VH-VL binders against q0atu2. Designs and how they scored, part 264

Target 1, 119 residues: q0atu2
Amino acid sequence: MLDKKARIRTSREYRNVFEKGKRLSGRFLIIYYVENALDNNRFGFITNKKIGMAVIRNRIKRQLRAIVREYQGQVKNKHDIVLVARAGIGKSSFEGMEKDYIAIMKKAGLFARNANKID

## First folded at step 13 (VH-VL)

Design uf11 (framework fv_recibokibart)
Fold by ESMFold2-Fast, scan of step 13:
Structure uf11 (fold): chain C 119 residues (1-119), chain A 121 residues (1-121), chain B 108 residues (1-108)
Amino acid sequence: as target 1 above (119 residues)
Amino acid sequence: QVQLVQSGAEVKKPGASVKVSCKASGYTFTGYYMHWAKQAPGQGLEWIGEIHPKSGGENYNQKFQGRVTMTRDTSISTAYMELSRLRSDDTAVYYCARDKFYWEELYFDYWGQGTLVTVSS
Amino acid sequence: QIVLTQSPGTLSLSPGERATLSCRASQSVESEYLHWYQQKPGQAPRLWIYGASSRATGIPDRFSGSGSGTDFTLTISRLEPEDFATYYCQQYGDTPLTFGQGTKLEIK
């Protein structure tokens, strides 16, 4: 479960990330990200109809939130990050999504070196 | 009509820097990412990186990190790529190309005409 | 990084013949993110096929793209003189974005 305070909630907040941030494309995820003026990180999640039916999109959102929560401590502080699921994500395993998340966050410079799940 | 017009050919000495421009017209400049690519003589294309049109935020191919800087000036709809500490193997045609801001369809639909940079002693 | 390998490097054919150009990826690439560009000497690349199979605006119907996973193909059913050029495949399925080394179509 991802805490309420760590969620991007409004259309204006999403727009801010898109307009002021950076973009980076991964295998199953595209991230848009920007430094914020808060004490914490916030995450947004976008799934679109190219992924599949609502049941698949809802499953993907839940799995991405679980991944983000698990690696929350490795993310550099004070960022707003929007994860956009790419078309192929519906065919990926949980482990595949997790690996892509770690890889893209490292490429973006948003993860500490030791970002792998130790638990 | 959409156009990307690049600056003219440059001849530089090893160790110098070069700054290539790409002037956009015929569309809303801030609605599209700008990318840069390198093509050495007789070789294929190499992606250098992309720049966010509004924020100026950059993401680079790791191969060029530390020598390439991308900027833009929204008031004149122009993107720039600066390559520093030039070497002979930086001799190439450099292209700008645009793609969509959002995630729906990502491909390079329009390209600049290219700028030849020659590095020689 | 995803490596794209194009074959053959050079394809020598005559006008009227069928051309088949291959692009193989080192890792699976969703079809939506595999594109083809045409480049003539002294010119910039031009978008030719996007999403593995969709022809860009103005591209003749003798051109078709196909493939999925790691194997993609560009086919020209009946070569015209203006089709002799270098063709590059490109993936937008992972960063860094990468291109194949190109297949040069030349007149026999």
Scores: ipSAE 0.767, ipTM 0.908, lowest interface PAE 1.2, mean pLDDT 91

Design uf12 (framework fv_recibokibart)
Fold by OpenDDE, second read of step 14:
Structure uf12 (fold): chain C 119 residues (1-119), chain A 121 residues (1-121), chain B 108 residues (1-108)
Amino acid sequence: as target 1 above (119 residues)
Amino acid sequence: QVQLVQSGAEVKKPGASVKVSCKASGYTFTGYYMHWAKQAPGQGLEWIGEINPRSGGENYNQKFQGRVTMTRDTSISTAYMELSRLRSDDTAVYYCARDKFYWEELYFDYWGQGTLVTVSS
Amino acid sequence: QIVLTQSPGTLSLSPGERATLSCRASQSVESEYLHWYQQKPGQAPRLWIYGASSRATGIPDRFSGSGSGTDFTLTISRLEPEDFATYYCQQYGDTPLTFGQGTKLEIK
């Protein structure tokens, strides 16, 4: 899982991202993102009952954390990013989630210039 | 009551710029995203982009990227859309429309009355 | 981008008749993010149906929305004179946001 330092953990931190950040709607993800004053990125994850049962929601969170962790080094620094999982993600493959994440992050311009793992 | 009141009609020459305003009232301006849409004469609607009035953060349709700039003045609850390098196919009615911050309710519940922009030589 | 195709382009009916408007998406859209707007000549669009099946405030119950996946429908059970307008579907399922080309409901 993500390092504690790399996680958005408090309601206030989430609210800050929602209110002060930008948003971008993807197929399976809606991302909210804002610059922070830290030397690292922080990620938050939101799932709701529309995705499915708790077991499914937890699986989705684990998968999204894995994806975020995989590409963490290629994301522009000093950002708080919240991933809101849309209902359709529950029916998506891991690869599909990954593709959507990459696509939405690219649209947001959040990847570094010379990212190696982004297709 | 919620109202979005847009600036008046504009007539511009090709190559010029136009800046349309949308003044919000009846609600907290910074509590909702502001969107802009284009409707050419007799045509459908096209999404231009959105702006977070609280932060000023914006997202544009790539089709308009490089020519559109969305801004806001929170002191007067007004959003602006500027379109530059105008051409004839920019002739259209432009609308501002509100939606909510959070992902649970993402639809345009209130619209401005529209602003006709005519681009002609 | 997600393309929304509405059919028919024009629908000519008389008051009292039933109207069925279709909106097809090029890819699946969650019902929560498919909406309908009504527009009359010289006026701005108005939110009519949100989340595929929820009527906006003040919308008569003769209007109903249904559908899921790629196929959505707006139905007017018994047309009233004031219902003749253009209806647009709109998706919030992906960026960029997109609208259907509209169905013009005109009086026969």
Scores: ipSAE 0.813, ipTM 0.935, lowest interface PAE 0.7, mean pLDDT 95
Fold by ESMFold2-Fast, scan of step 13:
Structure uf12 (fold): chain C 119 residues (1-119), chain A 121 residues (1-121), chain B 108 residues (1-108)
Amino acid sequence: as target 1 above (119 residues)
Amino acid sequence: QVQLVQSGAEVKKPGASVKVSCKASGYTFTGYYMHWAKQAPGQGLEWIGEINPRSGGENYNQKFQGRVTMTRDTSISTAYMELSRLRSDDTAVYYCARDKFYWEELYFDYWGQGTLVTVSS
Amino acid sequence: QIVLTQSPGTLSLSPGERATLSCRASQSVESEYLHWYQQKPGQAPRLWIYGASSRATGIPDRFSGSGSGTDFTLTISRLEPEDFATYYCQQYGDTPLTFGQGTKLEIK
């Protein structure tokens, strides 16, 4: 689980990420992200009914929070990031979600090690 | 009536830059993402990238990253794509296309008419 | 990146015949993120089928889309003269977004 300081909670905070940020689509996740003026990163999570029943959506949210927490030290400081679960995520394994998260964060330039290209 | 109207054909020398415009009308410009795609003569379509017209936030296909810049001007509902250090294989028709802002129903429902860019010595 | 391979590259048929166009993905793509566009010479592509099977506004019911996983199909039950065009499949199931190379439907 992520602590309270690392969570995006209000509709206003979510809207700020969507409207002021940018997005990138992965296989099981779409992220919307923007730099913030805080001392830490914050994460939001969205699951829609296309994922499945409440029990499935709750499992997905729990697993995504666990993945985000595991890799939080590798994420560039001062970002608000919203993860939106895509239709296929309910059939994915934990490892599949984890791989997609890593891939999308690298493509977005949000992991410190992949942030800069030599050119 | 939704319309995306692009700037006219351009002829450029290798090494130059080209900036193509896409003027939107008939909808709220900042309510949709804008994408750009390339179509070389007799070839299929290739995605270049997308821009959030509200923020200016952009993401590019890695193949074009470093040479492409997407911008917009909300006061005239116009998106721009600039491609630098032009090569002969950049000769193509370039299209803008709009997409939903939020994660549901992501597809290109309206396209600009295309802009032919010819790169020749 | 997900590669989309369309077959055949060119399909020569007469008006009144049935057309079947294939799109194969190198990785599984959720049906919701597979789309088809029609393009005529000198024109921009037009959204034709979205989410593998939903017809875009104004598209005649002789067009149908189907498929899941890696195999998708666009079917035209009875060709009319205005249907001869190039059709492209597109995936929105991963970045970078990709298109197939197209199937050109031409008059025999």
Scores: ipSAE 0.868, ipTM 0.931, lowest interface PAE 0.6, mean pLDDT 92

Design uf13 (framework fv_recibokibart)
Fold by ESMFold2-Fast, scan of step 13:
Structure uf13 (fold): chain C 119 residues (1-119), chain A 121 residues (1-121), chain B 108 residues (1-108)
Amino acid sequence: as target 1 above (119 residues)
Amino acid sequence: QVQLVQSGAEVKKPGASVKVSCKASGYTFTGYYMHWAKQAPGQGLEWIGEINPYSGGENYNQKFQGRVTMTRDTSISTAYMELSRLRSDDTAVYYCARDKFYWEELYFDYWGQGTLVTVSS
Amino acid sequence: QIVLTQSPGTLSLSPGERATLSCRASQSVESEYLHWYQQKPGQAPRLWIYGASSRATGIPDRFSGSGSGTDFTLTISRLEPEDFATYYCQQYGDTPLTFGQGTKLEIK
């Protein structure tokens, strides 16, 4: 999945993104994001109890990591980005989550212009 | 206890800029996002954008992007919205409103009293 | 963007009557992200109902909110004189955040 180096891991690192960053709300996701001083991007993932039980929250986290991994080449370098799953995400399809991720990343100016291009 | 107090009414000519202030008191200024909204005479509300008072990081409604700048001064717990290249259809009451820092239920629990900006030649 | 359409635009009623205000979204909005604000002439909007059904602090129990998906309702069981105002619904379900055009409650 995502390299360990590409993950936000500590509470301090998460807090830094929330306090220092920008926020943008999408349909199934809220992103918090800030430029970092590293040579790579890092991603964090948060699911809350409104999503459902642990098995559902764990499934959502796995699916979000898969989406982030698939599109990581389109993300502008040197950012810490935290994805927070919203209550309705548990009722969404994988494709619905993917579309919301692309839309919100483009609105935030974090994606290359043609991330949704059909081959 | 919580208050958001905005600057007074402004009258501007087309092409000018206006900067509206919103002074917060009764809470930790950097603990809540600040939003701005526009209400033209006899019309409903339009969201302009949001700013993180701790970092200064901001996001705008695309409709206002390019003419709006949001800033803040943490030393005096004050947020600012500057609108440039004013047109007659910018005549409106502008409101600031606060919102939770984190991702819990997000809503505007306290609002400023509003600032009337009139753009006329 | 999600468009919120409120109906009726103006509702003329007398104190003591029941008021029902509608807010319809152009696409589904989770109830947790649908809010109502009350605004009186010359005043700022005030949070009234959040998360479709929760009354904000100090709001009388004659006010109730309901709905899910694309259809939301604000109900006032027995109008008092101070309830005549404009009510706006708002969604926080997607950026840009949007408001309905408002329903004006006016005394008959």
Scores: ipSAE 0.641, ipTM 0.888, lowest interface PAE 1.6, mean pLDDT 91

Design uf14 (framework fv_recibokibart)
Fold by ESMFold2-Fast, scan of step 13:
Structure uf14 (fold): chain C 119 residues (1-119), chain A 121 residues (1-121), chain B 108 residues (1-108)
Amino acid sequence: as target 1 above (119 residues)
Amino acid sequence: QVQLVQSGAEVKKPGASVKVSCKASGYTFTGYYMHWAKQAPGQGLEWIGEINPHSGGENYNQKFQGRVTMTRDTSISTAYMELSRLRSDDTAVYYCARDKFYWEELYFDYWGQGTLVTVSS
Amino acid sequence: QIVLTQSPGTLSLSPGERATLSCRASQSVESEYLHWYQQKPGQAPRLWIYGASSRATGIPDRFSGSGSGTDFTLTISRLEPEDFATYYCQQYGDTPLTFGQGTKLEIK
């Protein structure tokens, strides 16, 4: 659902975010993030076996991409951000994931002061 | 093998700043996050924040935001925590502790020995 | 922030007895993100149990951790003299990371 330009694609690009960036742990998400030299934001998504079986991990990835897309206009420009799903995310609702995403992005200083849904 | 060695005790006046060091050895310094924690006399532990030693990127507990600065020097495998505008309730032992770089199994497996900072007139 | 409350604050026991230490969280914490540290006077904390139930390297079998959700327990099946120390639980389930106030195991 995210434009290809807004997606972190390669292992090297993911490694760059981890190595050059900083980290923040939330209830259902850990983010690694760094400023980039591009004109846009890019997002990466990681799910692991602690979440559950493949069908659950695929659902979580899809839902996280939808959340990121909905709030992309509120994210400060020129950042590469990797979202890592935590074990408890498999038991959360869509609203719970959305709430955690907003909270962690605000804690990281990545959201504009009045972070709201794009209408 | 793994060691985190901190600088010695310091006595400071209210309003001063203190900079505590934590020298790492026995592992790849840039491969682990470094955290700092505070323990007031006879009290429990309080998390201050973390730094990525590879980049210098840091995140702080909101309670210390604006007064704490974390830095590192990769050439000597040393992390630093500077606390400014010291108050009497900053009197505490300050610890550094390492944590895995990646999201799996995050916990503090090795700690420095602690640095006592006393703030008194 | 997640508040961790440990009980009892002080536990007075003799070597050979069983110890049970409690840690309660104000919000649910995944077991993978609940840890225990041991601290002796004048020393740094030391990782003791991670992920609620996994013993750290070198920790004797008499130590076990359990629990999920908001209730976690550290159990010592048969106290040895070296086990008398303060034990802290810690959550890595949300920023800011937080610790309990500690349970002091003392002789007598």
Scores: ipSAE 0.822, ipTM 0.914, lowest interface PAE 0.9, mean pLDDT 92

Design uf15 (framework fv_recibokibart)
Fold by ESMFold2-Fast, scan of step 13:
Structure uf15 (fold): chain C 119 residues (1-119), chain A 121 residues (1-121), chain B 108 residues (1-108)
Amino acid sequence: as target 1 above (119 residues)
Amino acid sequence: QVQLVQSGAEVKKPGASVKVSCKASGYTFTGYYMHWAKQAPGQGLEWIGEINPKTGGENYNQKFQGRVTMTRDTSISTAYMELSRLRSDDTAVYYCARDKFYWEELYFDYWGQGTLVTVSS
Amino acid sequence: QIVLTQSPGTLSLSPGERATLSCRASQSVESEYLHWYQQKPGQAPRLWIYGASSRATGIPDRFSGSGSGTDFTLTISRLEPEDFATYYCQQYGDTPLTFGQGTKLEIK
């Protein structure tokens, strides 16, 4: 479940993650991430015009939020993470996006347990 | 004008460590990511990793894990790459290169001149 | 990791001829994340083509890049003496970032 507490809300909060964080590129996603001083993780989502029209960008954002909610228990605590959708994401399946999310989070060292055992 | 100037050539023995520097000028050092790449003699380029100069946050190619450390000193606009436990196959020219901060225009527009590191006994 | 294979390894041509350099990826790479660099002996690589087809600042129009998916090409329509160098393709479409092994363009 991804509630309000787990969301990055303001442009200033997004900017802090970009400027103070680390970056890692995946096939469909780039993540920017930094440890926070809170008791929980927060997630942000960016879709840009290279992905497609608003209806496609909104669909991708909803699907990414669903993926993040599904796997939030695997993420190491106290991180702000922004997912930036890359140009090719609009052509991917939901499972393709999910697979890339798991792969990039593992590469970043952000998964606390073996992601293959999620669910 | 943008310039990346690297430290001079080094000769090291197997098992030693080497620290290569890359001094940036002509732009805001903390506004761009810095990357490092390796080029063995007569061979192609291999990506080592990247560092956020503003915070020191780094990500690396796992092939170099446990042996590479990237750092920076913002007061002198200089990035560093340290490679430890040197082997003969670490003999190479090492390059720094700058990259955009944000996600849309990611490519290496300026490179340092390279630093030759020779590992021999 | 995505492996980039360049062909030929060495291409021997004369000034005035057309050069075609290939870069093939082991997995699909979005065109926006495929770049080409030129390197001359004793020098650092220089950005030449970015996003598969965009010439970097100052690069002559005899150079063109094309391709999508797994197949990318760098074409030089009419070689000049200063064009003889090694060309590397690079993908920024997944971590780790990778380069091809290079195509050396040499005078016949």
Scores: ipSAE 0.776, ipTM 0.906, lowest interface PAE 1.2, mean pLDDT 91

Design uf16 (framework fv_recibokibart)
Fold by ESMFold2-Fast, scan of step 13:
Order: structure tokens, then C-alpha cells, then sequence
Structure uf16 (fold): chain C 119 residues (1-119), chain A 121 residues (1-121), chain B 108 residues (1-108)
């Protein structure tokens, strides 16, 4: 689970990202993202009924949070980022979601290059 | 009632820049993304990019990155697309089109009438 | 980027005939993100079918869309004179957004 400080929790905070942010679509994810005035990144997650039943939506949210947590150290600081799961995500593997997340974050310019360590 | 009205035709020399406007009416301007697309004479459509009109967040097709800038003025509900360092192959009709915030409604329901930009020496 | 290939490039038919227009994607596209636009000479494109199969407001029921994965089809059951136009498919499944090259439906 992500630390409380790293989560977007309120409707107002989600609305801020949607209204002020940029958007980028991937295969299984759409991200909305905006620079914040905080000293940390915050992440939000949206899964809608087109994905499937609550059990499936909850599994997807859990898996996306795990992916985000794993890569949080590579995300440029001071951003609010909302991940919106697309209808096809329920048919994706964990690896497929992870690859899409990495690709979309790199396209958005939010990720350091994968070779940021010299060796 | 929804209407997108674009600025008039432009004739430019190679190397110049052009700024096309798209004035929105009949809806809440800041509630919809604005997109721009290019159509060269006798050719198909090509997506240029999008802008969030609420605070100006923009994303561009890599093909146009470095030459295109999208802006907006919320006081007059108008979006702009500026294309710099014009070449002859930039001769095209440029369209604005709107898209709603909801991911389920990611399609262009209303389009501007188009602006012809001619680049010639 | 996802490449959309439309076929045929030009389809010559007479009013009253059935038209079938194909759009093939280089990668799988969820049907919810595949759309069709109609464009007449000198006019802006107009949303025609969204989400592969839903008719936009005001579009006659002789138009139907279908397909999934990489293969999508726009069908006109009985052509009327006003249907002769260029039709473009478009995907919103991945950035950059892309359009097919268009199928021009012309009078034989």
C-alpha cells in the first residue's frame, strides 16, 4: 500500500488533477498528471464498472498500487498523478500492466531513464 | 448550440509561423479538452495534440514536438495552435475538435470548420 | 504508434447498394476506443460511429459499425446519395491518436 502522504484521497484533489493536468493514454491506462506545490508525489486510482465486478476492480487497484509503489523512486518529484484503468485492463497480466505503466510514464517525461545508474 | 469557430485562411512564407484560433461557445469551455488535427490537400487526418483549457496542460504528437505550441485564453473561450518554422508540407487545413474529460467519451463530437494555411514562396 | 489501414482506398458503388468499409489496426484496439468520422469535400469531419458500434446523434440506422481486436467494419445497408463521402476510422486506444487514411465512397 502507498503511504498516506503519497495518495490522492478527496474528490477536490482528483478534480484538480483532471482540470489542470495533462493527459496521456496507454493501452490499459490513462494518466492525468500535474506538478504540485508539495515536497512529494501523490497518486490516485480510478477503476470504473466497464472493467468488471467489484472483485475485479479491487484486484486491479491493488495491482496498480503495487506497481506504482515499486517504481515510485523513479518518478520525478512534486507531481500529482491519477491512473485511470481502461476497459481492457481486466484481460491484462500483471506484467502487461507494469509495462504499460513504465511506457506511459516515460512518454510523459515523468520517469528517469532506466540506465540512470552508471554501472 | 455547441459551436467551434476558427480564424480565417492564412498565407505564409517558409520559415514563418502561424497561429490559428478556435473560439468555443454553447458549453463550459474549461470542461472539455481541445484537440488539433492536420489535413494536407487530398490527404487524410493527422492528430497534432491536445490541451487542457482549465490550466493549459498540453500533450503533442512527437512528429510536431518542437514546432507546435498550444495555448488558450479562458476569458474569451478561445484555443490557439501555433506552428513555427513552416515548410511547404505544412500546407493543410487545420481543425480544432473537442473531447470530454470522461474516458468513456474520448471521441471528437464537435469540430471547427477548419483553417486553410498555405505555405508558399 | 498504432497504424490504421483502411480498405478499399476507393469504393465505387451506386445508390441502393450495400457498402462495407474495413479498418485494420496494427495492434489490438479495445472497441470502446475505435471511432468513425464522415467527411464531405470542403467540410469538417463529423462524428459518425463511436466505440466501434454506437451511432452518433442523428445518424441513420442504415449505418452500423462492428468489430473488435484488430478488425473493424463500417457497413451501409442501402446507400443513399448523401452517403457518398470519405470515411475515416480513428483510434483513441494509445497515444499518439491516429486515423486511417480514409475510404472514399464515390458514385459508380
Amino acid sequence: as target 1 above (119 residues)
Amino acid sequence: QVQLVQSGAEVKKPGASVKVSCKASGYTFTGYYMHWAKQAPGQGLEWIGEINPKRGGENYNQKFQGRVTMTRDTSISTAYMELSRLRSDDTAVYYCARDKFYWEELYFDYWGQGTLVTVSS
Amino acid sequence: QIVLTQSPGTLSLSPGERATLSCRASQSVESEYLHWYQQKPGQAPRLWIYGASSRATGIPDRFSGSGSGTDFTLTISRLEPEDFATYYCQQYGDTPLTFGQGTKLEIK
Scores: ipSAE 0.013, ipTM 0.675, lowest interface PAE 7.8, mean pLDDT 87

Design uf17 (framework fv_recibokibart)
Fold by ESMFold2-Fast, scan of step 13:
Structure uf17 (fold): chain C 119 residues (1-119), chain A 121 residues (1-121), chain B 108 residues (1-108)
Amino acid sequence: as target 1 above (119 residues)
Amino acid sequence: QVQLVQSGAEVKKPGASVKVSCKASGYTFTGYYMHWAKQAPGQGLEWIGEINPKHGGENYNQKFQGRVTMTRDTSISTAYMELSRLRSDDTAVYYCARDKFYWEELYFDYWGQGTLVTVSS
Amino acid sequence: QIVLTQSPGTLSLSPGERATLSCRASQSVESEYLHWYQQKPGQAPRLWIYGASSRATGIPDRFSGSGSGTDFTLTISRLEPEDFATYYCQQYGDTPLTFGQGTKLEIK
């Protein structure tokens, strides 16, 4: 799970991201994102009826939170980011969602470069 | 009646900048994203980027990144696209087109009439 | 980056004939994000079919769109003189947004 402080929780906070943010469309995800004045990133998640029934939408939301948590240390900007699941996400594998998340975050300039490490 | 009305044709020298306008009417300007597209003579369409008209957040096609700037003026419901360091292959008709603000049913339902930009010495 | 390839580049037909225009994507595109635009010389593109199969407002019944995955088609069952134009497919399934190179319908 993501830490409570890393989650967008209120309708007002979601509206702020949509109204003041940038948008970028990916294969399975659309992101809306805006720089925040905090010390950390915050994430929101939206699934809509086009994805399927509540059980499917809840599964997708859990999987997206897991992906975001795995990569949260690579998000370099202090941003509020809302992930909106697209209709086709229900047909995707976990790996497919993960690849699209990485791709869209890189396109948005939100992913930090991997450091070159030689042990 | 929804309309997007663009500024008139421009002739520019290589190295100059051009700023094309797109004035919206017949709808709430801040309720729709605005996009820009390029069409070189006799060629197909190429997406340049999009701007959030409410706050000005913008995303560009990487091909135009660094040379294009999109802005808007909400008081006159007008979007702008500025292209700098013009080259001869920037000669094209430039179109604005509107798109839904939120993630449902994204497509370009209305387009401006186009602005011909000619870059020649 | 999704590349859209349209075929044929030019289609020469007579009024009354059936036209079939192809749009092939380099990667799978959800049908909801595949659109068609009509453009006549000297005019802006106009939304024609959205979501692969839905006719835009005012578009005649003789136009139909179909397809899924990587293969999409625009069909005109019985060409009228006003249908001769260039048709572009467009994907909104990934950034950057892309268009096909167009199929020009011309009178034989």
Scores: ipSAE 0.820, ipTM 0.912, lowest interface PAE 0.9, mean pLDDT 91

Design uf18 (framework fv_recibokibart)
Fold by ESMFold2-Fast, scan of step 13:
Structure uf18 (fold): chain C 119 residues (1-119), chain A 121 residues (1-121), chain B 108 residues (1-108)
Amino acid sequence: as target 1 above (119 residues)
Amino acid sequence: QVQLVQSGAEVKKPGASVKVSCKASGYTFTGYYMHWAKQAPGQGLEWIGEINPKSDGENYNQKFQGRVTMTRDTSISTAYMELSRLRSDDTAVYYCARDKFYWEELYFDYWGQGTLVTVSS
Amino acid sequence: QIVLTQSPGTLSLSPGERATLSCRASQSVESEYLHWYQQKPGQAPRLWIYGASSRATGIPDRFSGSGSGTDFTLTISRLEPEDFATYYCQQYGDTPLTFGQGTKLEIK
């Protein structure tokens, strides 16, 4: 679970990320991201009906939050990041989503090299 | 009618910089991302990067990272791509193309006419 | 990065014939993120087929796209003179976005 302060919660906050940020497409995820004026990172999650039924969407949300939490310490400080699940994510494994998250964060310049799962 | 109109052909020397413009009309400029692509003579297309027209937020293909800068001016609905430290293999037609702002149905539905940049001694 | 390989590089046919153009990806691409563009000499590319199989606005029904995974096909059932052009496939399934090298459809 992510701390309350590490979550993007309101529609206004989501709009701020989309309008002021930049975008990067990965295999199973698209991220929108922008620097914030805080001392911490905040994450938002969007799943849509293209990825599957409610049971699949709920599984994806849980797994993405777990992945973000595990790699939280590797993310460059002071960013708001929205993760949008792509249509193909429902067919992916947990490991596949994790690899895509690491790859896209590195491509965005948001991740330290050699990011590792918290042990 | 949606149109993307690019600046005219440029001839540059190696080591110089070139800045290509792409003026949008017929739609809300800030409602679509703008992309740039390169096409060397007789070759295929290569994606350079994208820019958020609302914020100047940009992402580049790693191959061009460090030499390319994308900007925009919302007051005149114009996007720019500047390529620095030009080499002979930068000789190409450069295209702008628009893409949806949000994650649904991402594709390049309208393209500029292209700008030929020639790099020669 | 995902490499898209198109074959053949050049396809020489006559009007009235069927054309089949292949695009193969180095790794799986969700169909929704594979697109085809048509380009004529001296012109910009034009969106032709999006999401592997959907015709863009104004594209004649003699054009059809198909495929999934790593193998995608653009088919023209009966070539018209205006169809002779270069066709590029493109993936939006991972960054960097990539295009195939193109298939040039030319008159025999």
Scores: ipSAE 0.815, ipTM 0.914, lowest interface PAE 0.9, mean pLDDT 92

